VHH binders against UV DNA damage endonuclease (uvsE). Designs and how they scored, part 5

Target 1, 305 residues: UV DNA damage endonuclease (uvsE), of Deinococcus radiodurans (q9rte6)
Amino acid sequence: MTSACEAVPQLGLVCLTVGPEVRFRTVTLSRYRALSPAEREAKLLDLYSSNIKTLRGAADYCAAHDIRLYRLSSSLFPMLDLAGDDTGAAVLTHLAPQLLEAGHAFTDAGVRLLMHPEQFIVLNSDRPEVRESSVRAMSAHARVMDGLGLARTPWNLLLLHGGKGGRGAELAALIPDLPDPVRLRLGLENDERAYSPAELLPICEATGTPLVFDAHHHVVHDKLPDQEDPSVREWVLRARATWQPPEWQVVHLSNGIEGPQDRRHSHLIADFPSAYADVPWIEVEAKGKEEAIAALRLMAPFKKD

## First folded at step 1 (VHH)

Design l07 (framework vhh_lunsekimig_d3)
Fold by ESMFold2-Fast, scan of step 1:
Structure l07 (fold): chain B 305 residues (1-305), chain A 125 residues (1-125)
Amino acid sequence: as target 1 above (305 residues)
Amino acid sequence: EVQLVESGGGVVQPGGSLRLSCAASGFTVSSNYLYWYRQAAGIERELIASIYSGGSTNYVDSVKGRFTISRDNSENTMYLQMNSLRAEDTGLYYCARHPRYSSGWYGGTDYFDYWGQGTLVTVSS
């Protein structure tokens, strides 16, 4: 409790670098479907092997730059969750030793890992086929985390927005029935449109799911003047109460390009909310990536006196 | 009911050869992804060879050029031909089949996999 309020926040890198050090390869569904079964297998083996090597390099990058929080790309293993096609799953299983070694590299470097799957994952959709595909996609992400050797706790988050607006009760009812590798890692993040922190908090409390607070989304949602609004500090503390232990709390940090109401992420973080100064873990959502982290380290509370 | 039954393990001298068999029931070997794993005492189970739907094969570096995975569709059996055996090849050898992932199920070594009973290979002088 007291140690969380006194510690300098750990800044997290999101997915890739602006520089060439951390970049992942992919394939589109249309290109993949044009391949024969043998060609699909060879293509995914090449892609997955390449991306695992890049992940291993990302661990070294984080260690070299004192980055202790890293968000894994949701697109590391294309086609892993493709309905009716188990090629990706088989290839990933074949690469299990390399995947586990990459995970150990992060753990040995003291780097906390989490994932934030794509917005098309809507667990509480009113369409059954979307709910089914969403659980399949979340299960694929959790399998990657299992393969990396990551604990099934909110230390290694699978983070989602609240999904379809007006279906909070359905989301709350759904969460307890999710597969354990997903349910035990689940976190919910407020967004700028569908779910405010106030709408998510009862769901989080009912399901034992931590709330990841995003002050930029909150400010946009409620049309507030800036991230120094008193409600920002209030929500940091209310969200912290959903974390056990509170020292595991994660928040998201981003700035608008043209002021506080602009939803587009800026290149650098010019405005660091004072409410975040005692937050233990902060994901930096800026287009500058590692450049934004370096710039932030020249500011209070990160600047060494 | 999916079942995999291994055979062919035994004691062999360094430089020798063994052929492991994995007899499958409840599915056809030619249309499925199949794997050979090896586990030494006190060490994590490692994937060493795979044969995919369509017949393509893959191997870990330590066994490339020495081990060959194959299938006999008429016998519904998968094989692992092991040549130039080394002391480090000693262990329990398992064949495995992984389930489909399209329904939101997990795969991998510890989740919804089908395993044989294992067959012991000892490489000693």
Scores: ipSAE 0.000, ipTM 0.152, lowest interface PAE 17.2, mean pLDDT 83

Design l08 (framework vhh_lunsekimig_d3)
Fold by ESMFold2-Fast, scan of step 1:
Structure l08 (fold): chain B 305 residues (1-305), chain A 127 residues (1-127)
Amino acid sequence: as target 1 above (305 residues)
Amino acid sequence: EVQLVESGGGVVQPGGSLRLSCAASGFTFSTYALYWYRQAAGIERELIASITSGGYTNYVDSVKGRFTISRDNSENTMYLQMNSLRAEDTGLYYCAADLEPYSSGWDEYTSEDYDYWGQGTLVTVSS
């Protein structure tokens, strides 16, 4: 019974469940390097196969719980970007049909997929070796998205923060030179310290990159009293203008543990910003994961009369 | 009750080795990304190594090839094997845990941004 003028936002699950339903396996570099080449191949074949099966389970989980947005873990295929070792790439190639089938399970269920790679990816670092390793890591993530059959558009987003503070011009200059599988999916998110939405917006406009607005980061960055500050709605609308089409807009939702200035993410979302009520896609960044989504569905604007 | 407890710090000569351990309790260890930070006297904490729940490892360039991060999910423990130690490796070593990597910003976020922190263990490299 939603209004014809306004659809209810789609809430997104981030990487895993608190419960045992969606959990991924791993191997450390030290353990991997202790293995012979044949043992490395066998280990990665077992691990990648297991994680692809878990991905299929995640698609089923999302369908069963009416979740239409899911953030892929950036750590599904350990050793895939390991310099000088092609074992992971060969194993992933061998598992291409299974990987594509897992991707089809999500798309057939109407689940949008995106990634937010880890903190070591700093495209605009002042260290050339960090810039090179960051591009390599992003390319490995884009390869996984290609293997899942995902479009090279911001519908299937590769999301980063602005990286090194004070280097916005360098970020704007390098984005056009990124490999197409990365560049065509790239999004930028404001953070609580280095890049405000105001600092990212001209970079996004210059490069055609969508801005993913995070109201919690904005509130912390500007030391605002809460997420009902009028600037939150202003930034939802300014960020929306970077999305084409606007119906693809994604925002991040999180709350602090000990009030609006606490950077640590809470277990559940107690304060849903009114400015988000008409946002089409919302990633829920709460430690409670599926529990936080369930609790949100009991609140306006999500609950049925 | 959530705890991260570091051990293995000490005094070692240049070129020596140390193995740090971080024992975790009170949370589902296998789902967490884990980190080693280093803080020298009067300097902000620096992220030196990470290992994600999916097994990806990353290192700051100054320790690549010398340090190895690993995890044992059956023992709820993370390790840092430090080889070929240098005077500049001296500092307090902190382990940290986050349910998911918070940010792609390498040098930008303070140590306060993670879910859980240990108390630190001192490593001194001196001749």
Scores: ipSAE 0.005, ipTM 0.349, lowest interface PAE 10.3, mean pLDDT 85

Design l09 (framework vhh_lunsekimig_d3)
Fold by ESMFold2-Fast, scan of step 1:
Structure l09 (fold): chain B 305 residues (1-305), chain A 126 residues (1-126)
Amino acid sequence: as target 1 above (305 residues)
Amino acid sequence: EVQLVESGGGVVQPGGSLRLSCAASGFTFSNYALYWYRQAAGIERELIASISSGGETNYVDSVKGRFTISRDNSENTMYLQMNSLRAEDTGLYYCAKLGSSLYKHFSRTPQAMDYWGQGTLVTVSS
């Protein structure tokens, strides 16, 4: 046997490891604001350089552990989107060659990259100033992805929840007007409160945006008994239809700590939904990170001799 | 369904030539970089040539100047023209692609590839 096309899902690592191998530095806003302009520049140059070096190491880590999907932290470049302060932007511009090299390290290792910006980004807010700041924040994330040399396609996804509940029509209307670096990478994920997959699907179909299905959020939202509910497989397939090509489909995998209705993420994944067995890309949302991926690989459908 | 099918392998004398073809289906061919890997008996697969969606080519040093990779987007086919063949070129030749669009790289790792053809055998012997 020289080539088996065995369709085992690719398990994705989220942001950092529990171990010391992938850890990023940061600075708080309060500490940063206490610095002089020269100290701010020196601090961000040191911090951004360190985090870019850690990204190169993350590419090596992923290659060494057969991890081909990695979620970039939304906080890799602290203060980059800080209103009225262009220090972060200037430092990142200065480090452009190093940033591009880090992106190439992931591409050379065959690792797919995506981002899931923080929940405070609400594109469909009823407040115009919040909509404007949300677009600015999304644009900053897209700038980082551009700097890494990542394609402006859903292969390098910028993933968001649906935002403010009851404003699906407004979300659908604003998506076509998003800047291209954001719009061309956009994906929408169902959540456990505001937007079910049923509420997001028409928006995704109207805008050409892929739906990232999260079975745990679906089970919590609809108060279902577990992730083996028949609707889970139905939503895997309906979400898959929003992906072109379907081989790019990403889903979210998480378990509750105290049963299916617990919103808190467990350390390991005890319940792998059978509906996910043929999904090409799975982000593992577990507190155990790489430990959760390693443990999953000891279970069917991933188990090796 | 992504499908890659190699052809053109065979037996050839040292110094001879062969042209391999990789027929592709199930994806938008023109948007993707494509790769040729080689596997000798008992050795891990080695990347030997790549071609970007835009036609940029890269080669491992051992085949540079002897092998030429090309593509025909209208026929969804990639080629590897192999000239001045040596005994050490003997092996199974695989067409491969990433799940992602081209990012202007020359990958060294077989593990980076998401899709593989079945391989075509090239034997260089007297």
Scores: ipSAE 0.000, ipTM 0.091, lowest interface PAE 23.4, mean pLDDT 83

Design l10 (framework vhh_lunsekimig_d3)
Fold by ESMFold2-Fast, scan of step 1:
Structure l10 (fold): chain B 305 residues (1-305), chain A 128 residues (1-128)
Amino acid sequence: as target 1 above (305 residues)
Amino acid sequence: EVQLVESGGGVVQPGGSLRLSCAASGFTFSSYWLYWYRQAAGIERELIASIYSGGKTNYVDSVKGRFTISRDNSENTMYLQMNSLRAEDTGLYYCATGYDSSFSEWLDEGYSPYFDYWGQGTLVTVSS
């Protein structure tokens, strides 16, 4: 809170490194389904053990490179949310000591953790089966966060987009009924198509959910010329009001490849929005990952005299 | 009424041994996964050892080969045999239980799946 780095935003690493230091293993659903029950258990035990060991390495990597915010991959524990199959849950329970030790490694290193499920979770879908699978997936992510020993507060975010467009009222209505491990960590992020910050803010205010502002998405959604548009600073401040305490505010930083309207993420961040200079926590969504963070540190406001 | 009661702590010389016990009341052990935690002065509570309903065990690296966790479901008691004790093993030792059942059931109980129940702790001091 009152560290020497507080005046400059803390930059966050998203999931993986471009280098070999942080890489996770996986298995496809079709390959998994081809296995016998005993083979499924053995496969997931091997994968989960390996990925927990990689998480321990990720904590060390973050500490060594002065990275104090890390987004956990949504794919750390394949098949954990698979309907009708408790193999993943049983294996994760068996590995609970190792998972908690990995979480302690991050906490001891002063690294804040969050998750953003990238599995097309749509809580407010008009299809009941999609709503059911979405709650199950969110609950599985929250279980991982519980197993890591992470607090059930927005310090350890479980972040989603607004889901299906035109269903904001339904989203607002269902949030209070989400399981506590999910509800107490929930954050909402504006996207480039369905939900602007203006559409999410009333939902956030009604439910006590923080708004994670993404300036790249905002600029694409509203067809603005660049991230220096005055509305960017306005939204940084309006989003900050949804955070208690305001020092916990997280925003997302990304640039387009072919200019501000390009939704594809660039390798490095060429244009750092001036509106972000006093934001405490910034997730860097660039394909260069750790290389993008290193390059940003050579630029104002990060380049210290 | 669920309770866990630790015992067996005390003062011991470096290289000595202690056996900790954790007795459960108000529930049956056989369906639970069991854990030993340690809290040293000024340090957060850390996991030391675990044992699952099927008898599989795990240990933090610093105690591997020195500590042995075991369970007796008929006595509703878990043990931690501590050998070759070091000054760094000094701390308050807690037993804890996790739920050995489906994911949804754990969420409905309102506990972290990893920390269903805790004991009051037993003090271990390794000194001259």
Scores: ipSAE 0.000, ipTM 0.102, lowest interface PAE 19.7, mean pLDDT 82

Design l11 (framework vhh_lunsekimig_d3)
Fold by ESMFold2-Fast, scan of step 1:
Structure l11 (fold): chain B 305 residues (1-305), chain A 124 residues (1-124)
Amino acid sequence: as target 1 above (305 residues)
Amino acid sequence: EVQLVESGGGVVQPGGSLRLSCAASGSTFSIYALYWYRQAAGIERELIASISSGGSTNYVDSVKGRFTISRDNSENTMYLQMNSLRAEDTGLYYCAAPTGYSRSYLLPSEYDYWGQGTLVTVSS
């Protein structure tokens, strides 16, 4: 609600709850490969159906707790991107009405959805087999977003880190050639090791890709004393310029366990950067999940009078 | 944005056959299912047949065994083969695709993508 005169940022829930309300099932590759083709189909039908029901429950959870931003788990449909095996794709196609209904539940509740695929996705890897598997994995995630009925725009982000360090030019060259379901949803996030916001900004500007700023990663990368460093506000504003419209801007919020340089995520957010107070959408990356959101709502700028 | 264009309507005698086509263009990635609705003059629009992206079909009892819905995903086209046509099959036939905002495929929704309609008249 960034157009309201007293609007505060919308806090986003990441993947699951600490409580039992949102938990997803999985299967390992080794267990899956031990199954016959008929057993694989039955296993994935059961698992995908269960996860779609859980996802429907996540929409209800968000509505009940006034959460309007939710990060979809990248592990909802195991084996969907498995090379040479179409079982997952066939099962997901069979479950298309249920998947779309789940997506509908989120949009009807006014909940914005996005995905942040796993760290093994490295589009600009120097290894061709890793680049190929990364595009396949991204395409599988985009297929899930299509199945949920989500728009191919940065309103429904498919968010990625910069990948392999020192290969920014290769990333910029690769982005225009990505499949449209991926390219049109793509966002880039700065990380604490390989890609600073300064390294990602020219890539974002060249490709029309929005920059999702993470102040914790920035502070760790540049060895800054805390998230109140003046550069944090500067990067919030520079990142905002990559968003069309600016009201769609997303940032990531996390705290270290043992101070600002600790890369491990804390259970709750003790330090909310003042630079984030006017950001429309904030993903809360804390181990406490819904508990961290509830605790944040008791403090400024979120506190009710 | 999705655009749907119907064709194949016309005048046929009772017991005759027609094949309707619905060509989809635009953001066709959002089309997980396609529907045929029928509207008689002064009657509400009703779903008569559906087909999912996986090929699952559904029909209302009045057309079951006479109508066959099919889809060619490579051509982004859906078909309705209508056999053994009856006077009560007369009406305006619409193809529709649900959006990520549609709540149910059982009822017409303003959030669905709609074709312009094609008229089927069963009369001598």
Scores: ipSAE 0.000, ipTM 0.099, lowest interface PAE 21.6, mean pLDDT 83

Design n01 (framework vhh_7n9e_1)
Fold by ESMFold2-Fast, scan of step 1:
Structure n01 (fold): chain B 305 residues (1-305), chain A 123 residues (1-123)
Amino acid sequence: as target 1 above (305 residues)
Amino acid sequence: DVQLVESGGGLVQAGGSLRLSCAASGFTFSSYAMYWGRQAPGKGREWVSGISGSGGSTAYASSVKGRFTISRDNAKNTLYLQMNNLKPEDTALYYCAKEGYSSGWYEDAFDIWGQGTQVTVSS
């Protein structure tokens, strides 16, 4: 007999803190290209080492603040996916023990990890060069997840939107041919413009890919009055059916700045959709980051007394 | 109050080069992918190039691949497009664009387009 009660939803931190605790370094492409090959190697070694140290600190931060879901920044390893330049890949290989240690820090702290690559990644583009660069970018992200020691399952999501609108059949056709490090972690999220949950569901079912439901995107896409619309609960349940086990379900939570139709993310979450109360894992997409999580924990269903 | 200001366009002969700049303000520049698009007279908008927030990933339209290089300086909140070996068909008004949160260039997901900078390539 278990003495543990069902927990309220676990809240996820996205990439960075507003405070100084979690901040990553970068380098611009123009600055990087101005460097000699030896200078590029030294620069990326310094930068990647620094970001791995910061990443280990992020694990400690999550543990200290009872955050059990963390979205890794897509910009942790600049130049890793740069076409024709293997410097980033070589440096990451050299830092493999440190990267694995950072991954173990999260696993030991009980923190689930996922990645959501940049929105310009369009797997189903009508342009071959965009499809090639998109697969390369996704493979680079999956390589980072492999290096962190993360299993190739939807527990460790590599999350994308549906990409180019009107090309759902092409998306469904290409998913089985994606490299295993990408394919086995892949999740799809509905967006506010191109792909509704209804458009993604048959693709998810055909490919065995879980659907990450975003109620804010759904409300904007369908011009609904708010996130208490009955369709929100319907989509939470339909999306849950794409997750095996259902306890792995992730949804996205965000609010508009100037009301439900505003696509821009607010600093704090003022309106928590009641449909999310029994969702196991929720990514909090708010500009306030850790402040938004702390404030949200003052609301139902998170109130302690 | 998001603002994008393009510059660097002008008249250039075929085979010449131009460097376009886009000065961004009113948002956290490094948090967004940025794009260059163009619109030739009597044509619709055409995607030219894109770059990730960190600058680690780039993509190009087949028509400009190998001739154009997109880059960014996040410390200066500036996006660049280095255009080499220009052709008459590159004549267009060039725009920089900030991505929308969810769909990128496709599906008109851009939050804002700049006013543009005119590039005219003589044959």
Scores: ipSAE 0.000, ipTM 0.147, lowest interface PAE 16.0, mean pLDDT 85

Design n02 (framework vhh_7n9e_1)
Fold by ESMFold2-Fast, scan of step 1:
Structure n02 (fold): chain B 305 residues (1-305), chain A 124 residues (1-124)
Amino acid sequence: as target 1 above (305 residues)
Amino acid sequence: DVQLVESGGGLVQAGGSLRLSCAASGFTFSDYYMYWGRQAPGKGREWVSGISSSGSTIAYASSVKGRFTISRDNAKNTLYLQMNNLKPEDTALYYCARGSYDFWSGYSDEFDYWGQGTQVTVSS
């Protein structure tokens, strides 16, 4: 029995607010490539500076709304991982003091930070160019986390799916060879098709990587009627065993739009799985963002008398 | 208003090919992730393929990997799906869908909007 088992779960905000409070600027590759080298540098300096200020505002927003877990957007620093172009890296280096200050705002407020890079990052791809771009992208995310002053532990998670189906052995083999800033923060999440929790657990155990359980993905993968299936609680506990300490366990919470088998995320969470009631950290994956968190706080187990 | 209009579906023999197109309007196409999904008779909607706003990141469902190719032309606001070596089990209504930047943060829900679809029927 730990103190985390006695507490109400901490709900996490994912990336943005529906409202104007937390919104990040971006630039597409085509627009960026139309710029001269000097214009690219000026554009990224302006954009990265703006997004760091927005990130400072996100820390304040989380503190004001009692949110202690926040997933950083994978799009905070566009062009940072662009092959053959070091402009983003140079600009981020120039802004290092501002980035570190933003990270301190979160840690001083007691807000845990995580990243989940794009779903198409596939470390175990059968295509070498995809494997190379995936490692480069993961390294860029880890650089951002380092710049924010975040620990190289699963407290500040870099989360991925299992990637290419049927290549679990290749995934297990490559994890030890990942750069330390990535490897030491790595977590794996089960998905709705390629990797069930049962398929990921041996990989997690072999590599010392924590398993982030997603009950919605599990229900879709195994064609279960809902998230109250007894296997959901079983997997919450099996996944918890991959976390050291168990108080660091993160799970994902989402509901389908057109019922339990719909893989698309609903606007609000209508069905909170009872199996999650004692989980310490829950990322809320709903289109309503802060509205979904506010609505959840009106439901058991979060509702106060 | 956001509109996505699919075309290029039809009847085709097993082993044949089709190229689907999706014409996008009402938004800056080059700023959004785009997807192809399908709904087979008696089944729910399933994801087929996705492509990032720049075209640099592409992924496929395992059932179509090696047979289908997604591409986009940002100058023409058009998304494409080249389908080769079609199988009877590929028979479905194919629709394109618009993602958003926040869905790349681990959301499995990639869809803001989707079109009405174009029917693909593969005979044995």
Scores: ipSAE 0.000, ipTM 0.196, lowest interface PAE 12.5, mean pLDDT 85

Design n03 (framework vhh_7n9e_1)
Fold by ESMFold2-Fast, scan of step 1:
Structure n03 (fold): chain B 305 residues (1-305), chain A 125 residues (1-125)
Amino acid sequence: as target 1 above (305 residues)
Amino acid sequence: DVQLVESGGGLVQAGGSLRLSCAASGFTFSSYWMYWGRQAPGKGREWVSGISPSGGSTAYASSVKGRFTISRDNAKNTLYLQMNNLKPEDTALYYCARDSEYYGSGSYEDWFDPWGQGTQVTVSS
C-alpha cells in the first residue's frame, strides 16, 4: 500500500530554460526561401542535427533536476510542415536514428513528453486553407513524436486550444477525421477568451479527448477574484473525468503579473491554487521556467515542514 | 500562454497616416521574429511585414514597401506598424503574429489569429 500523503504533483518544464542549457536554433520562412535547394538541404541538416543534440541535452537536464514532465518546443524542425517542399521531411528521415535516440533518453530518464503548438493552428477555422495548413502542421508535430518513439496516446499529448470561437460543433465534427498520429494524442485546453471549460467539456466527452484545465484562463474568462474560487476545484474534478486513466491528468499553472485578471504571465508562481494539490502532472507556464519550478518546490505542498 | 493585443486602427482619409501597436505577453518577445498581416473583406489573409528579434532586419510585401515601416521596442514588448500614404485598398483587419515558439515554424504566411482579434483600418477615398 502507498500513502497518498506522500504523493505530490510532478512539475513540468516548458520548452527551454532561462539559462543557456536548453536553447534551440531556427530559420524564418523568408530567409529559407532566399536559399537555393542545395542550400536549403544543408541549412536544415545543420539546424535539425543541432536541435536533436540540444534535445538530447534537455533529457539530461531534466534527469539532473528531477523534472519528469517536459513540453517539447513546437519549433524543433522548422519547414517540416512547409507546403510543396519535402526538404524538411527528407532531412528528418535521414536523422531518424538520432531522433529516436533522443526520445529514448527521455524515456530512460522517466520524463513524460508533450507538445503544445502555438496559436496559428486553428483546426475549426471557417477558411478551408487555414484548416488544411493546421492539419498539416499538427501532422508534422505528430511525425516528430512518432520519430521520438512516443506512444499514440494522451500520455504523449498534442495539446490545442479550442480554436475559433463559436465553432465548437465544427471542432467536434472534425476531430474523428484527424489522422491517427494526431487524433490519438489530442488534448484541448480552455482559454481566457474563446472557449471556457464548460464549452469544451461536451466536445471532449463526444470525441474522447482529454480536457487540460487552466485555472488562470478560467479566472480571466469568468472575471473571478482569484484561483481559490470554488469553481476551480469543480473544474479540476470535471476535467479529471475526461482522462483515462485519471492519473494521466495534466493541468496548466500560471499567474498574472498585475493580479488575477492580468493575462500576461509572471516570472514566478506566487499563487498556487489549493485545488491543484492532488493533480498528478502540472505544466508550469511562467517566464522564469526552471527558476519558477525551483521556487515552487519551496512552497506547500512540495516542501517538507 | 502567448497573447498579442492589437490597437491603433480607425477611420482615415486616403493619403493619411496611422500607427498600429501590438502588446505582446507570455513569451520572451526579444527572441522572436514578429509579423503584421491583414485581411480585407471578401479576400484572403495577406502578409504585410516582418521584423527580426533585434530589429536589425525587416521585410515588406511589395504592396506596402516604401509606405509602411515596421519597428519594435523590446523593453516594452511592443510591435509597431507606421502606415503612411494610406490607400482605400489598405482597408482591412490588421493582425499581429509571432514566429512559431522561440525558433521559427516555416508557416508564418499561413498563420491566423485564433481569437479573431485585430485592429480595423478603414481608408475612405
Scores: ipSAE 0.000, ipTM 0.147, lowest interface PAE 15.2, mean pLDDT 83

